# VH-VL binders against Lysosomal-trafficking regulator (mv), part 15

Target 1, 99 residues: Lysosomal-trafficking regulator (mv), of Drosophila melanogaster (Fruit fly) (q9w060r2686to2784)
Amino acid sequence: SLNSQILYNFAAKFLPVDGEIEGEIIITDLKLYFLATYRCRYFNVNCDIANITEIWLKRYQHQETAFEILLDTNKSLFFSLQNADDWKIMREVFCDKIV
Short names: E, the ipSAE of ESMFold2; O, the ipSAE of OpenDDE; V2, 0.75 times the mean of E and O plus 0.25 times the DockQ between their complexes.

## First folded at step 10 (VH-VL; framework fv_nivolumab)

Design u6 (at its last look DockQ between E and O 0.62; V2 from the best seeds 0.00; counts 0 for: pae E 4.3 > 2)
Fold by OpenDDE, look of step 10:
Structure u6 (fold): chain C 99 residues (1-99), chain A 120 residues (1-120), chain B 107 residues (1-107)
Amino acid sequence: as target 1 above (99 residues)
Amino acid sequence: QVQLVESGGGVVQPGRSLRLDCKASGFTFEDYAMHWVRQAPGKGLEWVAVILYDGSNTYYADSVQGRFTISRDNSKNTLFLQMNSLRAEDTAVYYCARGYYKLSGYFDYWGQGTLVTVSS
Amino acid sequence: EIVLTQSPATLSLSPGERATLSCRASQRVSSYLAWYQQKPGQAPRLLIYDASNRATGIPARFSGSGSGTDFTLTISSLEPEDFAVYYCQQRSRWPLTFGQGTKVEIK
């Protein structure tokens, strides 16, 4: 476990290849968490912020707040934020990683 | 049904320590972030601390940072608040509260609270 | 931290009347605003979350609206059991913060 401070939390959808999972993103100084609103295979998706190489804005089903997190492991995580204001915050927090 | 029961409150002198417990039942405790929220007598609500569902991360209000420690034992469905270096301004009813949607910053269930009085 | 300012401090009304409570945020909080009700000697109870969603078991006479910085809790027709203190609370940014509360009292 990491002892880090929570900074933000956003309503979000995790966008795996097989659908959409509603939940929320929790951003700490060290990690990004996604927690689904219900128990599922994607209940606990997380990554170390240090391992995030790039963040790309994407379009997803007419959502303007969808984005892809690229990890140094060559894995990627797709999310969408429910509110455009939250994406503004995301851009500020991860400004050095936004492509 | 969801139930939260706080205990451990009492009267202590400034500088002393006190530990609060919150026993949870009626839900899968390990799935939810848990919070402490306090209310000074006749005053409003003040968020104190949060601990994530697995105990991996915590966050504290500036007013208690460095003095209070939130922890949990998921095997016992119990939330803790270790309060050190207590001050008069820490006097309050302390509520344990369940985070809505597990990690959400809302509080959908509350205990009835336990009173902590810090006085000389 | 985000400061939430509630108004009015006290609202004196009679049963059956409409109650309108305001909560203003010092920063934009999107829709991440909740309302709680607290009666004397009791713990708070969640009424509204995400600005406009009623929590489970909350009567339809309670409604929330607003986004960004200005939010409103409306009680369409006050029942005797609705006289209490109401708090708004934001979860947009940590630390979580509450408004100072509005007391709805019987006229």
Scores: ipSAE 0.115, ipTM 0.819, lowest interface PAE 3.6, mean pLDDT 90
Fold by ESMFold2, look of step 10:
Structure u6 (fold): chain C 99 residues (1-99), chain A 120 residues (1-120), chain B 107 residues (1-107)
Amino acid sequence: as target 1 above (99 residues)
Amino acid sequence: QVQLVESGGGVVQPGRSLRLDCKASGFTFEDYAMHWVRQAPGKGLEWVAVILYDGSNTYYADSVQGRFTISRDNSKNTLFLQMNSLRAEDTAVYYCARGYYKLSGYFDYWGQGTLVTVSS
Amino acid sequence: EIVLTQSPATLSLSPGERATLSCRASQRVSSYLAWYQQKPGQAPRLLIYDASNRATGIPARFSGSGSGTDFTLTISSLEPEDFAVYYCQQRSRWPLTFGQGTKVEIK
């Protein structure tokens, strides 16, 4: 039950194996959340930032706007950001995890 | 019609407590982040606090951290602000505001506001 | 914390004139900026979100532009109901912050 402060809020899509889920990424000092819109709340996910082992920069629909997060459980999460400034911030915040 | 109605404002001495309620209607309350925003008399707007959809995560302005508690009861469509250790600088109209559905950090609907006056 | 500075503090104009209101952020907020209108004795209402999108029911005479740090609200031809205080607000970073307001008053 540690203190957690919201730092960033990015418009994003979660990209499961087949599909796109609209929502937002919220980054706190300890966690990364994806909160889907109401119609797809099943896809809400979160993880501790400490459990992220690697981040892979990816293209989505021929644009370099996406990234894949690998967790220490060997699960991965795939997202696309909707704003170029947010993509730059994501790279800065997680620079030590980018492969 | 989306409606937000604040209540619980009044005059109170410094160091005392007050609870504000915001009753929501006309929308599915549990789908929205909810906020408190305040405005001191003759001054601008100051964001106070947010609570996410199911009450799982909150954030507070530094000026109220540790003194105010935001909460919600989705079964009653009600947002709360418990204000403890009130100070003169907390004197303001307090607005209940709904986060914009697609991007939770904008306020598309506001209540009428309730005045809190902290004076000795 | 991101400081939003609005200019001018007061804008004195007549109906039919064009109003141009500025908002400058102390650091980049991308396009995550909104504009609100507040009339005396009323709650604010959302005019523009994401820098340039009109909220539901907002007339076409209101337009927003800008990105990064410099933003503009334009009212192309003022109507009597447009004399009010206007606030910008960012949601790029927490805590959420508002500008200090621009009062648009009748000359």
Scores: ipSAE 0.262, ipTM 0.796, lowest interface PAE 4.3, mean pLDDT 87
ESMFold2 (binder alone), look of step 10: mean pLDDT 92; pTM 0.944

Design u7 (from u2 with heavy chain V50F; at its last look DockQ between E and O 0.69; V2 from the best seeds 0.00; counts 0 for: pae E 5.7 > 2)
Fold by OpenDDE, look of step 10:
Parts: sequence; structure tokens; C-alpha cells
Structure u7 (fold): chain C 99 residues (1-99), chain A 119 residues (1-119), chain B 107 residues (1-107)
Amino acid sequence: as target 1 above (99 residues)
Amino acid sequence: QVQLVESGGGVVQPGRSLRLDCKASGFTFEDYAMHWVRQAPGKGLEWVAFILYDGSNTYYADSVQGRFTISRDNSKNTLFLQMNSLRAEDTAVYYCARGYYKGSYFDYWGQGTLVTVSS
Amino acid sequence: EIVLTQSPATLSLSPGERATLSCRASQRVSSYLAWYQQKPGQAPRLLIYDASNRATGIPARFSGSGSGTDFTLTISSLEPEDFAVYYCQQRSRWPLTFGQGTKVEIK
């Protein structure tokens, strides 16, 4: 067990280099998860929120809810939220990390 | 066909423990988050606990936090709810429910197992 | 937690009539709202998810609408088997919560 408490669920797309994966972002007190709709384990993202260094907004021209999560491992994760209201919540949750 | 079958319910005294089992079939169990939802007699539905598909994360309602433990054995297609320090207000039909792919909805439910906590 | 308030508590109608059920959230839940049907002695059944999407196998007479805080379940023409208790449920924030239910009973 990761011993974290879930706080939010957001419908989202994971945006790897080769396409889009529909799923949801799960935010806990400690971690951020992405669970693909098709439950492909290779696309299930699990990262510590503490390891998130920066969040860059609107990285995609046609997606107002698109953002990039930068990790301390020098890896980046690209997502887009399906609902604008969810992005408002995301901004509140990660206000200290948003660039 | 998707099927969830709860078992383990019964009558227990306050302070005692009880473990519920939920046997899943008809789908790839390890691909789905699972939930427990309970319903007190004549009352509405109350979400109880959540467990991620691989068991790596769990979440509980405040009413059961610290007393209940949700777990799963994917090799046996079984979901568990360990209930400790039971209280009278825990009396309910306990349903196991499959989490919908797109989120924490409940697309399939078992028929439930009744837990009665009384002295 | 997000509190979902359903209204009315009881809806008495006849077969063939239109049923309109309301679910109001204490705070915005976007479109993350589901509706369930529960008949006596049975487990709940998912009807609508994400406010307006009909679950698999659900008749077209069931429809959901709304966003933010106000949601509606509509049964265009009640069938005898539709008389049951209906619950709304949100998944916007944890803990997951249900409304207290609306009983649709036969007049």
C-alpha cells in the first residue's frame, strides 16, 4: 500500500509521444496517478507529488486544459483535462508548482 | 457475464471483527478498481472503501477509517473487507462494486451481504 | 464532503407519465455525476454516468442532464418496472457520496 488518501478524480488524456490515452488522473495527498481507460499497465502513471518540480500550462495550441508535469528525474508527463472546471481545481491544488 | 458475490456477513457483537469476501467472475478482475458500498436498513447508500486495481492504494470513508481494511487477491479474483471494532451503526447490507473504467462509478454490484452489529 | 440533495423525496406518478428527478450538489462536481436505480431487495443499477451518458443496456427513456451543481434524471414515460428508488452519486471529490434518494412510486 502507498498509504495515501485520494482527493480528486479528473477525466484526462495522457499524451505520450505517439498519441493520446484516455483515462483519469487520481490525485492523492502524496501521489498523482493516471489510469488508462483500457487499463494498460504501461500507461498507468504513478508519481510522487513531491517529485513534481513544475507544471507548465497550455503547452498545446488546441488544448486549453493541456499541461506538462516536470519531475525531478528530468522526465515530463503531458496531460489534458476534459473539463475546464477540473483545471481550476488543478490550479488550486498545485498552485505552488505552476509556472 | 460479470458477477460479484459477497459472503461473510452475519450477526456480531459490538467491538468484534468480521471479514467480508467478494468473489468476482466474468471479467479481468485485476484491471478494475473495486469498492465497498453499504446500505443501512431502510436507508440510502454509503460509500465505504476503495482499492486500486493492483491494491497499491486505498481510501476509506471517515466513518470507517482506522477500523476497516479493504484488500484484494487478484490471483483469486477476490475482494476483502476486514471490519474491526464494529459498531451498531455499521449494520448494513454490504455491496462490493466494480469501479467503472472512466472513474469511480459503480457499473456492477453484488447482491450484498448483511452485517448486523448488535449486543 | 460534497453533499448531494435529491428532490423530491417521493414522486408519485402513473405509468406513462414523465418523471423528473433533481440532484443538487453542495459544490461544483463538473459532470462527474451518476444515477442509480434500486428496486426493493436488489442491488443498485447504474443508469447514467458523467451526468448524461446512459450505461449499457439502459433504455432510452432514461436521460440525464446538468453540470456543476444541478442535475436532472428524466424518465420520459414511466414503465411499471421503473418504480424504484433513484440515487445520484458524485465522483468529483473524495469521499464518494450519494444523494439520499428519490422514491418513484406508483400513484
Scores: ipSAE 0.059, ipTM 0.778, lowest interface PAE 4.1, mean pLDDT 89
Fold by ESMFold2, look of step 10:
Structure u7 (fold): chain C 99 residues (1-99), chain A 119 residues (1-119), chain B 107 residues (1-107)
Amino acid sequence: as target 1 above (99 residues)
Amino acid sequence: QVQLVESGGGVVQPGRSLRLDCKASGFTFEDYAMHWVRQAPGKGLEWVAFILYDGSNTYYADSVQGRFTISRDNSKNTLFLQMNSLRAEDTAVYYCARGYYKGSYFDYWGQGTLVTVSS
Amino acid sequence: EIVLTQSPATLSLSPGERATLSCRASQRVSSYLAWYQQKPGQAPRLLIYDASNRATGIPARFSGSGSGTDFTLTISSLEPEDFAVYYCQQRSRWPLTFGQGTKVEIK
């Protein structure tokens, strides 16, 4: 049953080791998605918010617009937000997970 | 050429069901999120439903939640809309639309199929 | 839900004139706004995405501007094929919503 509601859509980049993948972060009451602009089946994230253990605020290209999400599997995911207003919303939505 | 072709529209009585199909060609269907968007006669556009590229997640407008089901068969390049408990307010042209640029804008649309709900 | 209000409802102009169409959002949507063109009996066509970017194959006479709550579509010199209805659409918050449309008709 997929009754989760979509709350926010953030323009974002997913930051693998050697690249940037443009897309969007979609936040629902239960899940966080990253959907790449192109070739979405190859470059996506689909995780339960309950499985996010910590969020670390980071810099990217000398701007304080990035964050690292740590999952309960010890995997980490790195993102940069494209819009400063979305940074404020992210902090409010996930305030209990930010280190 | 990207092509989306809807079918299955028609005239039905209130409370009945219809299924709409949208056949896709000219692109890798399983790489895209898909949507249904509708337009009542002489009125504006209303977003109806969303389905993720692999069918794993779906979302609906409040006006159709619990009555409509979006689904897809990627092996057949086909998008579906099962419409149950139809109401007069559901009378519209229904468009199949491809998600483009970050999955939230619609770069290609079908020509639409008319659904008329009347007693 | 974010309501998009377009003005004017109808814009009567001659070929060669400049058209200016407005879209106002009930809440801030940053630059997450698109414009579509729809001719009678046809599906909508994407013109502008993210406020100011032309979609592939859209002529240079179409331009978009604005951010926050106030957005504008400009057609610098109307051609016969430009007489149509235009819709704005936001993607900042779900549900995705459209404006009610502005009809551009020949004077």
Scores: ipSAE 0.149, ipTM 0.788, lowest interface PAE 5.7, mean pLDDT 87
ESMFold2 (binder alone), look of step 10: mean pLDDT 94; pTM 0.954

Design u8 (from c1 with heavy chain S57N K58T S59Y K65Q K100Y, light chain S28K; at its last look DockQ between E and O 0.64; V2 from the best seeds 0.00; counts 0 for: pae E 2.7 > 2)
Fold by OpenDDE, look of step 10:
Structure u8 (fold): chain C 99 residues (1-99), chain A 121 residues (1-121), chain B 107 residues (1-107)
Amino acid sequence: as target 1 above (99 residues)
Amino acid sequence: QVQLVESGGGVVQPGRSLRLDCKASGFTFEDYGMHWVRQAPGKGLEWVAVIFYDGSNTYYADSVQGRFTISRDNSKNTLFLQMNSLRAEDTAVYYCARGYRYLSSGYFDYWGQGTLVTVSS
Amino acid sequence: EIVLTQSPATLSLSPGERATLSCRASQKVSSYLAWYQQKPGQAPRLLIYDASNRATGIPARFSGSGSGTDFTLTISSLEPEDFAVYYCQQRSRWPLTFGQGTKVEIK
């Protein structure tokens, strides 16, 4: 469970190597979550924001809202946002991590 | 069809506790985030709390933080709101609402008919 | 929190007339704006989500538009059952917040 404060949730896609999963990115003051929707609730991704080392802007299928989250474990997570305005928020929230 | 039925409302004195229940049917309860939204008499709507589909996370409005607890029993298709340290300003009709499109999208596509909670000395 | 201000407070119209309701956000909410209808003694009903998408079962006479801070709910031709209170609601930032409502009443 989380005791942190929820700030945002964005319509998003998780971009694994073999496709894409529709869901939502949830941002709290401490953590970032991805929860898959539409009967794929068992696929969840979460990370501590503190463990995010870098965020890289990417292009994915001509989407300008795609980005990569690099973790201190050297693992990375790829996402895309469904709304370009949400990326503006993302850039603001994670300004110190955007490369 | 989707149905939400609240219960547990009543009249209580300030400082007391009350638990609300919301029985869900007509959909896969465990696939959806659930919310409580309240409406004071003659007033607008106020979001109260949300609980994720699996109960793993909960979040609250500042007005109820530390006093209210949202929970769920997916095996019973039931949503709960434990209300402690009740205040007069907590007086409202309390609605349980389903989050739109699974989980908590921040919209409410189905609502119960509400249960009235009156906090009065 | 994001404050949503609806206008007008009350809209008096006759059946068949066009209703235009406004919702202004204190800060940008992108398209994360919903509209609800509430009749006396009833729970709210979702009409529009994501600013312009009609919820399931909502008549075509209801439409939503706008982005950023200014949003509009339009009822092209009022039916008798459309006289109610309408609320806008944002989910761009938590906590989720509602407008104070616009009452559409019969003239």
Scores: ipSAE 0.531, ipTM 0.901, lowest interface PAE 1.1, mean pLDDT 92
Fold by ESMFold2, look of step 10:
Structure u8 (fold): chain C 99 residues (1-99), chain A 121 residues (1-121), chain B 107 residues (1-107)
Amino acid sequence: as target 1 above (99 residues)
Amino acid sequence: QVQLVESGGGVVQPGRSLRLDCKASGFTFEDYGMHWVRQAPGKGLEWVAVIFYDGSNTYYADSVQGRFTISRDNSKNTLFLQMNSLRAEDTAVYYCARGYRYLSSGYFDYWGQGTLVTVSS
Amino acid sequence: EIVLTQSPATLSLSPGERATLSCRASQKVSSYLAWYQQKPGQAPRLLIYDASNRATGIPARFSGSGSGTDFTLTISSLEPEDFAVYYCQQRSRWPLTFGQGTKVEIK
């Protein structure tokens, strides 16, 4: 597609090593964004979808609602989705990257 | 005391251009994604465009892509919609809308009163 | 794109009566559904977000329920100011879309 478009918005938490940040994941045709609900160090965390090498499905708080995104730099981003349907959609949208 | 005030609407012939302004006050404008939503007379609501809180990203409904440009000036608390190549189908009240709870998209917790754009011969 | 279908198109009721408005989505939207009220000549007003949460300043007589594809707005006892058009709106997938509206009018 020539046009960059927002495709999905998921209620999510970003899970850095030292915290849990409420926000929303926004997926476009080119990028994945996390926008925090309030200003903080992690207000806007993003990556190019083309740079995602692997996605690992994870548990968070005993529920299969989380995933870890591994980038081509070997850095990773860890998220938990707030809604089970969004987790299913995430698996479908990125099925070619899920390990 | 959140206020959104649109201006710039009017009557214009097809193929012409018009710019809408939305002046924001009563909140930290640069923390919010901003949207335009329109409503044709007697019809329902249609989302038109969004711009991220920092102006870094913009997205458009297919019906306006390539003709409309959303922009913002955070130093002046102002949202803009440049509308080019206007068509009769663009006739509507245009609302400036704030994204809910710092989200750049999603739900609209504050709306302006709207400005009418009429595109007719 | 996700089509939202509201029913009924029109409710004719008296003050004090209970209003029940339906919104059905063409695809699952989880709980990402809002309800807005629009009075003649005015902008829409956010009532409910995330299917069931009241927006700031919205009185308790308004309640929302549902998830997936079927959603309901209930007004437990209509006040004179509640006679308006009501729209549902989803934010699960882009483009953002609205239902066609339900008009609640005085009988």
Scores: ipSAE 0.487, ipTM 0.866, lowest interface PAE 2.7, mean pLDDT 89
ESMFold2 (binder alone), look of step 10: mean pLDDT 93; pTM 0.951

## First folded at step 12 (VH-VL; framework fv_nivolumab)

Design r1 (from s7 with heavy chain V50F Y59A Q65K; at its last look DockQ between E and O 0.61; V2 from the best seeds 0.00; counts 0 for: pae E 8.5 > 2)
Fold by OpenDDE, look of step 12:
Structure r1 (fold): chain C 99 residues (1-99), chain A 119 residues (1-119), chain B 107 residues (1-107)
Amino acid sequence: as target 1 above (99 residues)
Amino acid sequence: QVQLVESGGGVVQPGRSLRLDCKASGFTFEDYAMHWVRQAPGKGLEWVAFITYDGSNTAYADSVKGRFTISRDNSKNTLFLQMNSLRAEDTAVYYCARGYYRGSYFDYWGQGTLVTVSS
Amino acid sequence: EIVLTQSPATLSLSPGERATLSCRASQSVSSYLAWYQQKPGQAPRLLIYDASNRATGIPARFSGSGSGTDFTLTISSLEPEDFAVYYCQQRSRWPLTFGQGTKVEIK
């Protein structure tokens, strides 16, 4: 449907206000897409990369492995990556948006 | 038990089209991403295409991009591969495989269907 | 794309022997590496995922190790049914890619 080519996928947690959801982040040429491991209310979370205004590095559970995506719609998405190497890639891919 | 059954393979001439089907059973089909992986005779495995659980996103190998289309009908528990502009190098056994969410691995495979492209 | 190179191309061993298969990536794939077994005339079967996790139903004699660019599949004691072709596969970056395979054959 989106017809976007997937470039990366990372083990990640989506961090809504009421908990954490295990899954993976899929980075395409157009979108950031989160797929939860199990069906839930947050099973399909995504955003257009073009709509990302800022990415803020955050701490989660005393680790600097999280980040918050700010969208032009005034919404935000909070994620945590499990692998440090994946963070390096994320920083490279979104270097122009990281604050 | 998880089952994947491919069909639609056969012999076709170059430039022609063919559609493969993969019927899934034994699991909640709509909860899983799906893949096509092919294997030329006597050769190794080559990933072909990927589709998310709801069909909202897809990915393709460069070798088939623009010619093949992966799709699914979750109401029928069926995965599809529309192959257009077939080439001799597309000759292979085509496997449908269930995607493991954390890692895009292939945890279940069908037995495959043979596609032969020859003049 | 990330190129996976498996070695050796062919491994000739006897039942009961230890098999060690190597998979090297052209660039780091972190721990996003899987191993598959394919017997003649059959579809591949997932053995190991995320470098070291054994898939459901896989015997304990199969184990995986490694991270970054170097990975190893070990079969502690070969059974007759273990003679097959083994493939590694990475999912760190798209496109997903396989190694060229290692054939484990009976000596």
Scores: ipSAE 0.026, ipTM 0.755, lowest interface PAE 4.6, mean pLDDT 91
Fold by ESMFold2, look of step 12:
Order: structure tokens, then C-alpha cells, then sequence
Structure r1 (fold): chain C 99 residues (1-99), chain A 119 residues (1-119), chain B 107 residues (1-107)
């Protein structure tokens, strides 16, 4: 559940290997969530920022707007932000949380 | 024919509880995030609470956190707001609102129900 | 928390005139801004979402523009039914917040 202080929500796509799921990334002081816009495309990502081992900056559709997140379970998750200003903010905020 | 109909408002004393209901019709309720938004008499709009389409995640304004609980019953197309430990500052018209496109704009609103907290 | 400041507080105009309403954010909200109209005794109505997109059924005389911190709602030619209070609302960061409103009234 969203029990932490919510700091940001950004329009985003979750990029599983076989598709795109539109939704929002919600960032709290402790967690990252992804909530899909519509049920038929639903995906829920709920992870502690402390469990993220690496974040790789990536391009998506020829734009530097994406992140690949590697978890301590060796799972990886791929997201693209739909707003360039949000990408800059996410990069600043997230860099401080994993350094 | 999207409709949202609030009920359960009234006059109560400080420290008491109320539950608001919002009955939804004309759309697939379980596909939408829902919100409560309030408006104190003569004042602007204040977001109060959020719940995801399946009820798995909630969020609250700081002014109500720990006192109010948003919930939903998708089988009955109904959104709820349990309001405990009411204060005079909670006096407002309470609207239920449907989350629009990515869940954070409000495209349909109920008519509102008035909650008055006074001695 | 992002504070939205609307100006002017009141805009007194006649039917047929152009209305220009401003909303300024305390920090960038990118394009994540909506405009709502509220008449006395009624619920708000969504006019514009994501800065410039008209919601379904909203007349073409309503248009929105801006990004970052400065946003504008324009009503190109006021109709009698357009005299109301207008609110901006951001969804860039939680908590979701509204501006304090601009009242558009008959001169």
C-alpha cells in the first residue's frame, strides 16, 4: 500500500519484453510503484528503493527517457518516462537514493 | 451516462464519525481509480483521498491521514469514505470523483454531500 | 507540495469578450495541468487536461496553453454560461493540488 510520503508521480510506460503498459510511476521516500492506467493493461510494480542494485540509463524510441532497474533478486524492469522534465527529476532523485 | 451519487452527509459534533458512500453507474467501476475531493464553504477545492481501481493502494492528504479511510466494493459499484475523529475544519461538501486518463484528473464528479462538524 | 497561484482573483467581462486566466506553479509541473469550471451549487467540470487537450464535449472556445510553471486558459468569446469560477489542478506530484480559483463575472 502507499504508506510512505508520496513525493512524485510521473506519466510512464512499463516496458515488459512483449509490450507497453501505460501508467504512472509513483515515488515515495522509500518505494517505487508503477500503477497501470487501465485494468486490461494493468501491472503493479512495488519495490523498496533499498532493493534496487543498479539503474541503467537507456534510450527508448531514440530518446534518452528510459531506465532499466535491476533488483537484488536479479529481476530487471524497464520504464520510459513520457515527459523530459520528469526524466531529469527522476534521474536526480533516484541517483541520490542508490549512490 | 456516467453517474456518481454521494450520500451519508449530515451535521455531527466534533470527535464523531461519519461514513460517506458514492454509488457509481454508467461505466465499468472496477477499471477506474477513484478520489474524494472536498470544498469548504466559500473556499476552493482540496484533494482528500485516492484509491486504485482494485483497492490495493490508497493515499491521503496530510490533513486527514490517520482519521479517514477510503475503500471500495467493486461488486456493488460503491466507493466509501470512513471519517473518524471529525473536526470543525472537516466541514465541507465532499465529492467523489472518477480518475481520468492515468488516474489523476477528474472527469466525472458526483453532486457532493455536505458534512457539517459543529457543536 | 506544489502551490498553484491563479490570477486575477476576479475577472469582470461582458459576453463576447475574450477571457485570459493565468495559473502559475511554484515549481515545474511539466504539462500535467488541468482546468475545471464550477458554477454555484454545482460540481466542477473538467475543461482541459494535460495543459491543452479539451475534454469530451467542451466547446472549441476554450483553449489551454503553457508548460513548466506558467499556464493560461483562454475563452475566445464569452457566452452567458461561461460566467463561473475556474480552477487549475496539477498532477505532477502528490498531493494533487488546485489553484485558489479565478471568478469570471459579468461586468
Amino acid sequence: as target 1 above (99 residues)
Amino acid sequence: QVQLVESGGGVVQPGRSLRLDCKASGFTFEDYAMHWVRQAPGKGLEWVAFITYDGSNTAYADSVKGRFTISRDNSKNTLFLQMNSLRAEDTAVYYCARGYYRGSYFDYWGQGTLVTVSS
Amino acid sequence: EIVLTQSPATLSLSPGERATLSCRASQSVSSYLAWYQQKPGQAPRLLIYDASNRATGIPARFSGSGSGTDFTLTISSLEPEDFAVYYCQQRSRWPLTFGQGTKVEIK
Scores: ipSAE 0.018, ipTM 0.715, lowest interface PAE 8.5, mean pLDDT 85
ESMFold2 (binder alone), look of step 12: mean pLDDT 94; pTM 0.953

Design r2 (from s7 with heavy chain V50Y Y59A Q65K; at its last look DockQ between E and O 0.60; V2 from the best seeds 0.00; counts 0 for: pae E 6.9 > 2)
Fold by ESMFold2, look of step 12:
Structure r2 (fold): chain C 99 residues (1-99), chain A 119 residues (1-119), chain B 107 residues (1-107)
Amino acid sequence: as target 1 above (99 residues)
Amino acid sequence: QVQLVESGGGVVQPGRSLRLDCKASGFTFEDYAMHWVRQAPGKGLEWVAYITYDGSNTAYADSVKGRFTISRDNSKNTLFLQMNSLRAEDTAVYYCARGYYRGSYFDYWGQGTLVTVSS
Amino acid sequence: EIVLTQSPATLSLSPGERATLSCRASQSVSSYLAWYQQKPGQAPRLLIYDASNRATGIPARFSGSGSGTDFTLTISSLEPEDFAVYYCQQRSRWPLTFGQGTKVEIK
């Protein structure tokens, strides 16, 4: 239906230039969210999947566990996944967007 | 001290509706995801529904999809469960639970409210 | 839907004994597994989250281990207040699901 339903939930870190923020990536049928583990309303990321143009697979601390999302506004967001199984799922779910 | 208090349980006939409320205190309600979890008398736990801290996302157990609606009013520190088209198998104690650590574990629970669906 | 199967269904033990509870998932849940304790007439209490982390205020005698499909809750030396039902719960995939429970009772 039109309601946003959660499809996937990945333990993740959001990686701004100056730090790491622990949380989770939530993927629904329409959106990708990042919700911080602590004080969720103070720091969150929210984007429409339709606005994601490219996803670049990245290394973080010498591990192939990260990815960078490029939005249609040319803004980019950098994340690291906590679990290897989630890394594999992310690649499968977004295969059409991965460069 | 974190407190969650459910209300609205009772005895209803099949096919009828009931609304449960959960009033929260002792924490910043709008920072937390919330859940409903139920337990039929003498049985195990069943997760029912989830809502994110701002109400923008929900998820439901297959057994209640299309019949139950979770919602919240952050200005009143209140979580709701609207239960429509009730069936005998919905008979349970319904717990309000606070999401913990990435929002999908339950660190504080209310006392529960009993819903009995019978003729 | 991920099915969690707990074993044994019932443990009959004495205070001071070690309890070992198993939870097996129908498919990998990585480390996204929690354990809860429920005493008669009470709401459940979170013991362990993400397989091995003790929740705030949980005594050190409770420990969790495992990843993938096979998880264990260990109570190193049972206290009188530990006789209860224990549930595992996964958050890897929606819908969230619980195991059917393991009852730990006084022998």
Scores: ipSAE 0.083, ipTM 0.761, lowest interface PAE 6.9, mean pLDDT 88
Fold by OpenDDE, look of step 12:
Structure r2 (fold): chain C 99 residues (1-99), chain A 119 residues (1-119), chain B 107 residues (1-107)
Amino acid sequence: as target 1 above (99 residues)
Amino acid sequence: QVQLVESGGGVVQPGRSLRLDCKASGFTFEDYAMHWVRQAPGKGLEWVAYITYDGSNTAYADSVKGRFTISRDNSKNTLFLQMNSLRAEDTAVYYCARGYYRGSYFDYWGQGTLVTVSS
Amino acid sequence: EIVLTQSPATLSLSPGERATLSCRASQSVSSYLAWYQQKPGQAPRLLIYDASNRATGIPARFSGSGSGTDFTLTISSLEPEDFAVYYCQQRSRWPLTFGQGTKVEIK
């Protein structure tokens, strides 16, 4: 546990290769978390903001509400925001990383 | 039925410390984020602190940041609020509330415990 | 922080009348807005979440609408037990904030 200060949270889906998980994205001063609505193998997904190299807008189910987070570890996380307006905040917070 | 029962309130002098407890029952405590919300006498509601289901992250109002600490013991179904360096303006009924839908709404509230900070 | 301003401060109505409460945000909160009811000597109760979703057990006479910065709680026909203080609350940005409340009192 980091006990870092939460700044934002958004309704979102985590999009692993084998499906989609409903939950919330939580942005702290140090990390980005995904907390699933229900306990599952992807119940808690997270990354250090400092390790984010790029964020790419993506399409998901014919909507441009998804984005992919690229990490310096050569891993990536794929999410979809439920509210389009929340992407405005994402762009603001991660403006230097949006490709 | 969901129940939240606060305890630990009382009268304390400024600068002193107090710890509040909130005992949860009727639901799987470890699955829910929890909050503290306070209400000064005759005033409105003020969010105080938030803690994720596993205690991995927290959030605080600026008015209590650095002085209050929210924590939880999931094995005991208990939420805590450690209040240090108490001030007169901290006088309020303190409610523990369950975070709704992994989000930041409050779907269940305790009956509250009164904290009075006075000389 | 996002400031929520509720209006009116006090709403005096009779049972059976329609109540319309306003909550205005200093900046957009999308649909991340909730309404709570608090009766004297009691803890608040969640009425509406995400602007328009009625919480479990909440009567149909309560409804919420709005998005962005302007939100409304409507009580279609006031019951005696509906006279209370109502608060809006946003979760779009931290810290979480409440409006100052609207008191619905009996005329």
Scores: ipSAE 0.077, ipTM 0.798, lowest interface PAE 3.6, mean pLDDT 91
ESMFold2 (binder alone), look of step 12: mean pLDDT 94; pTM 0.955

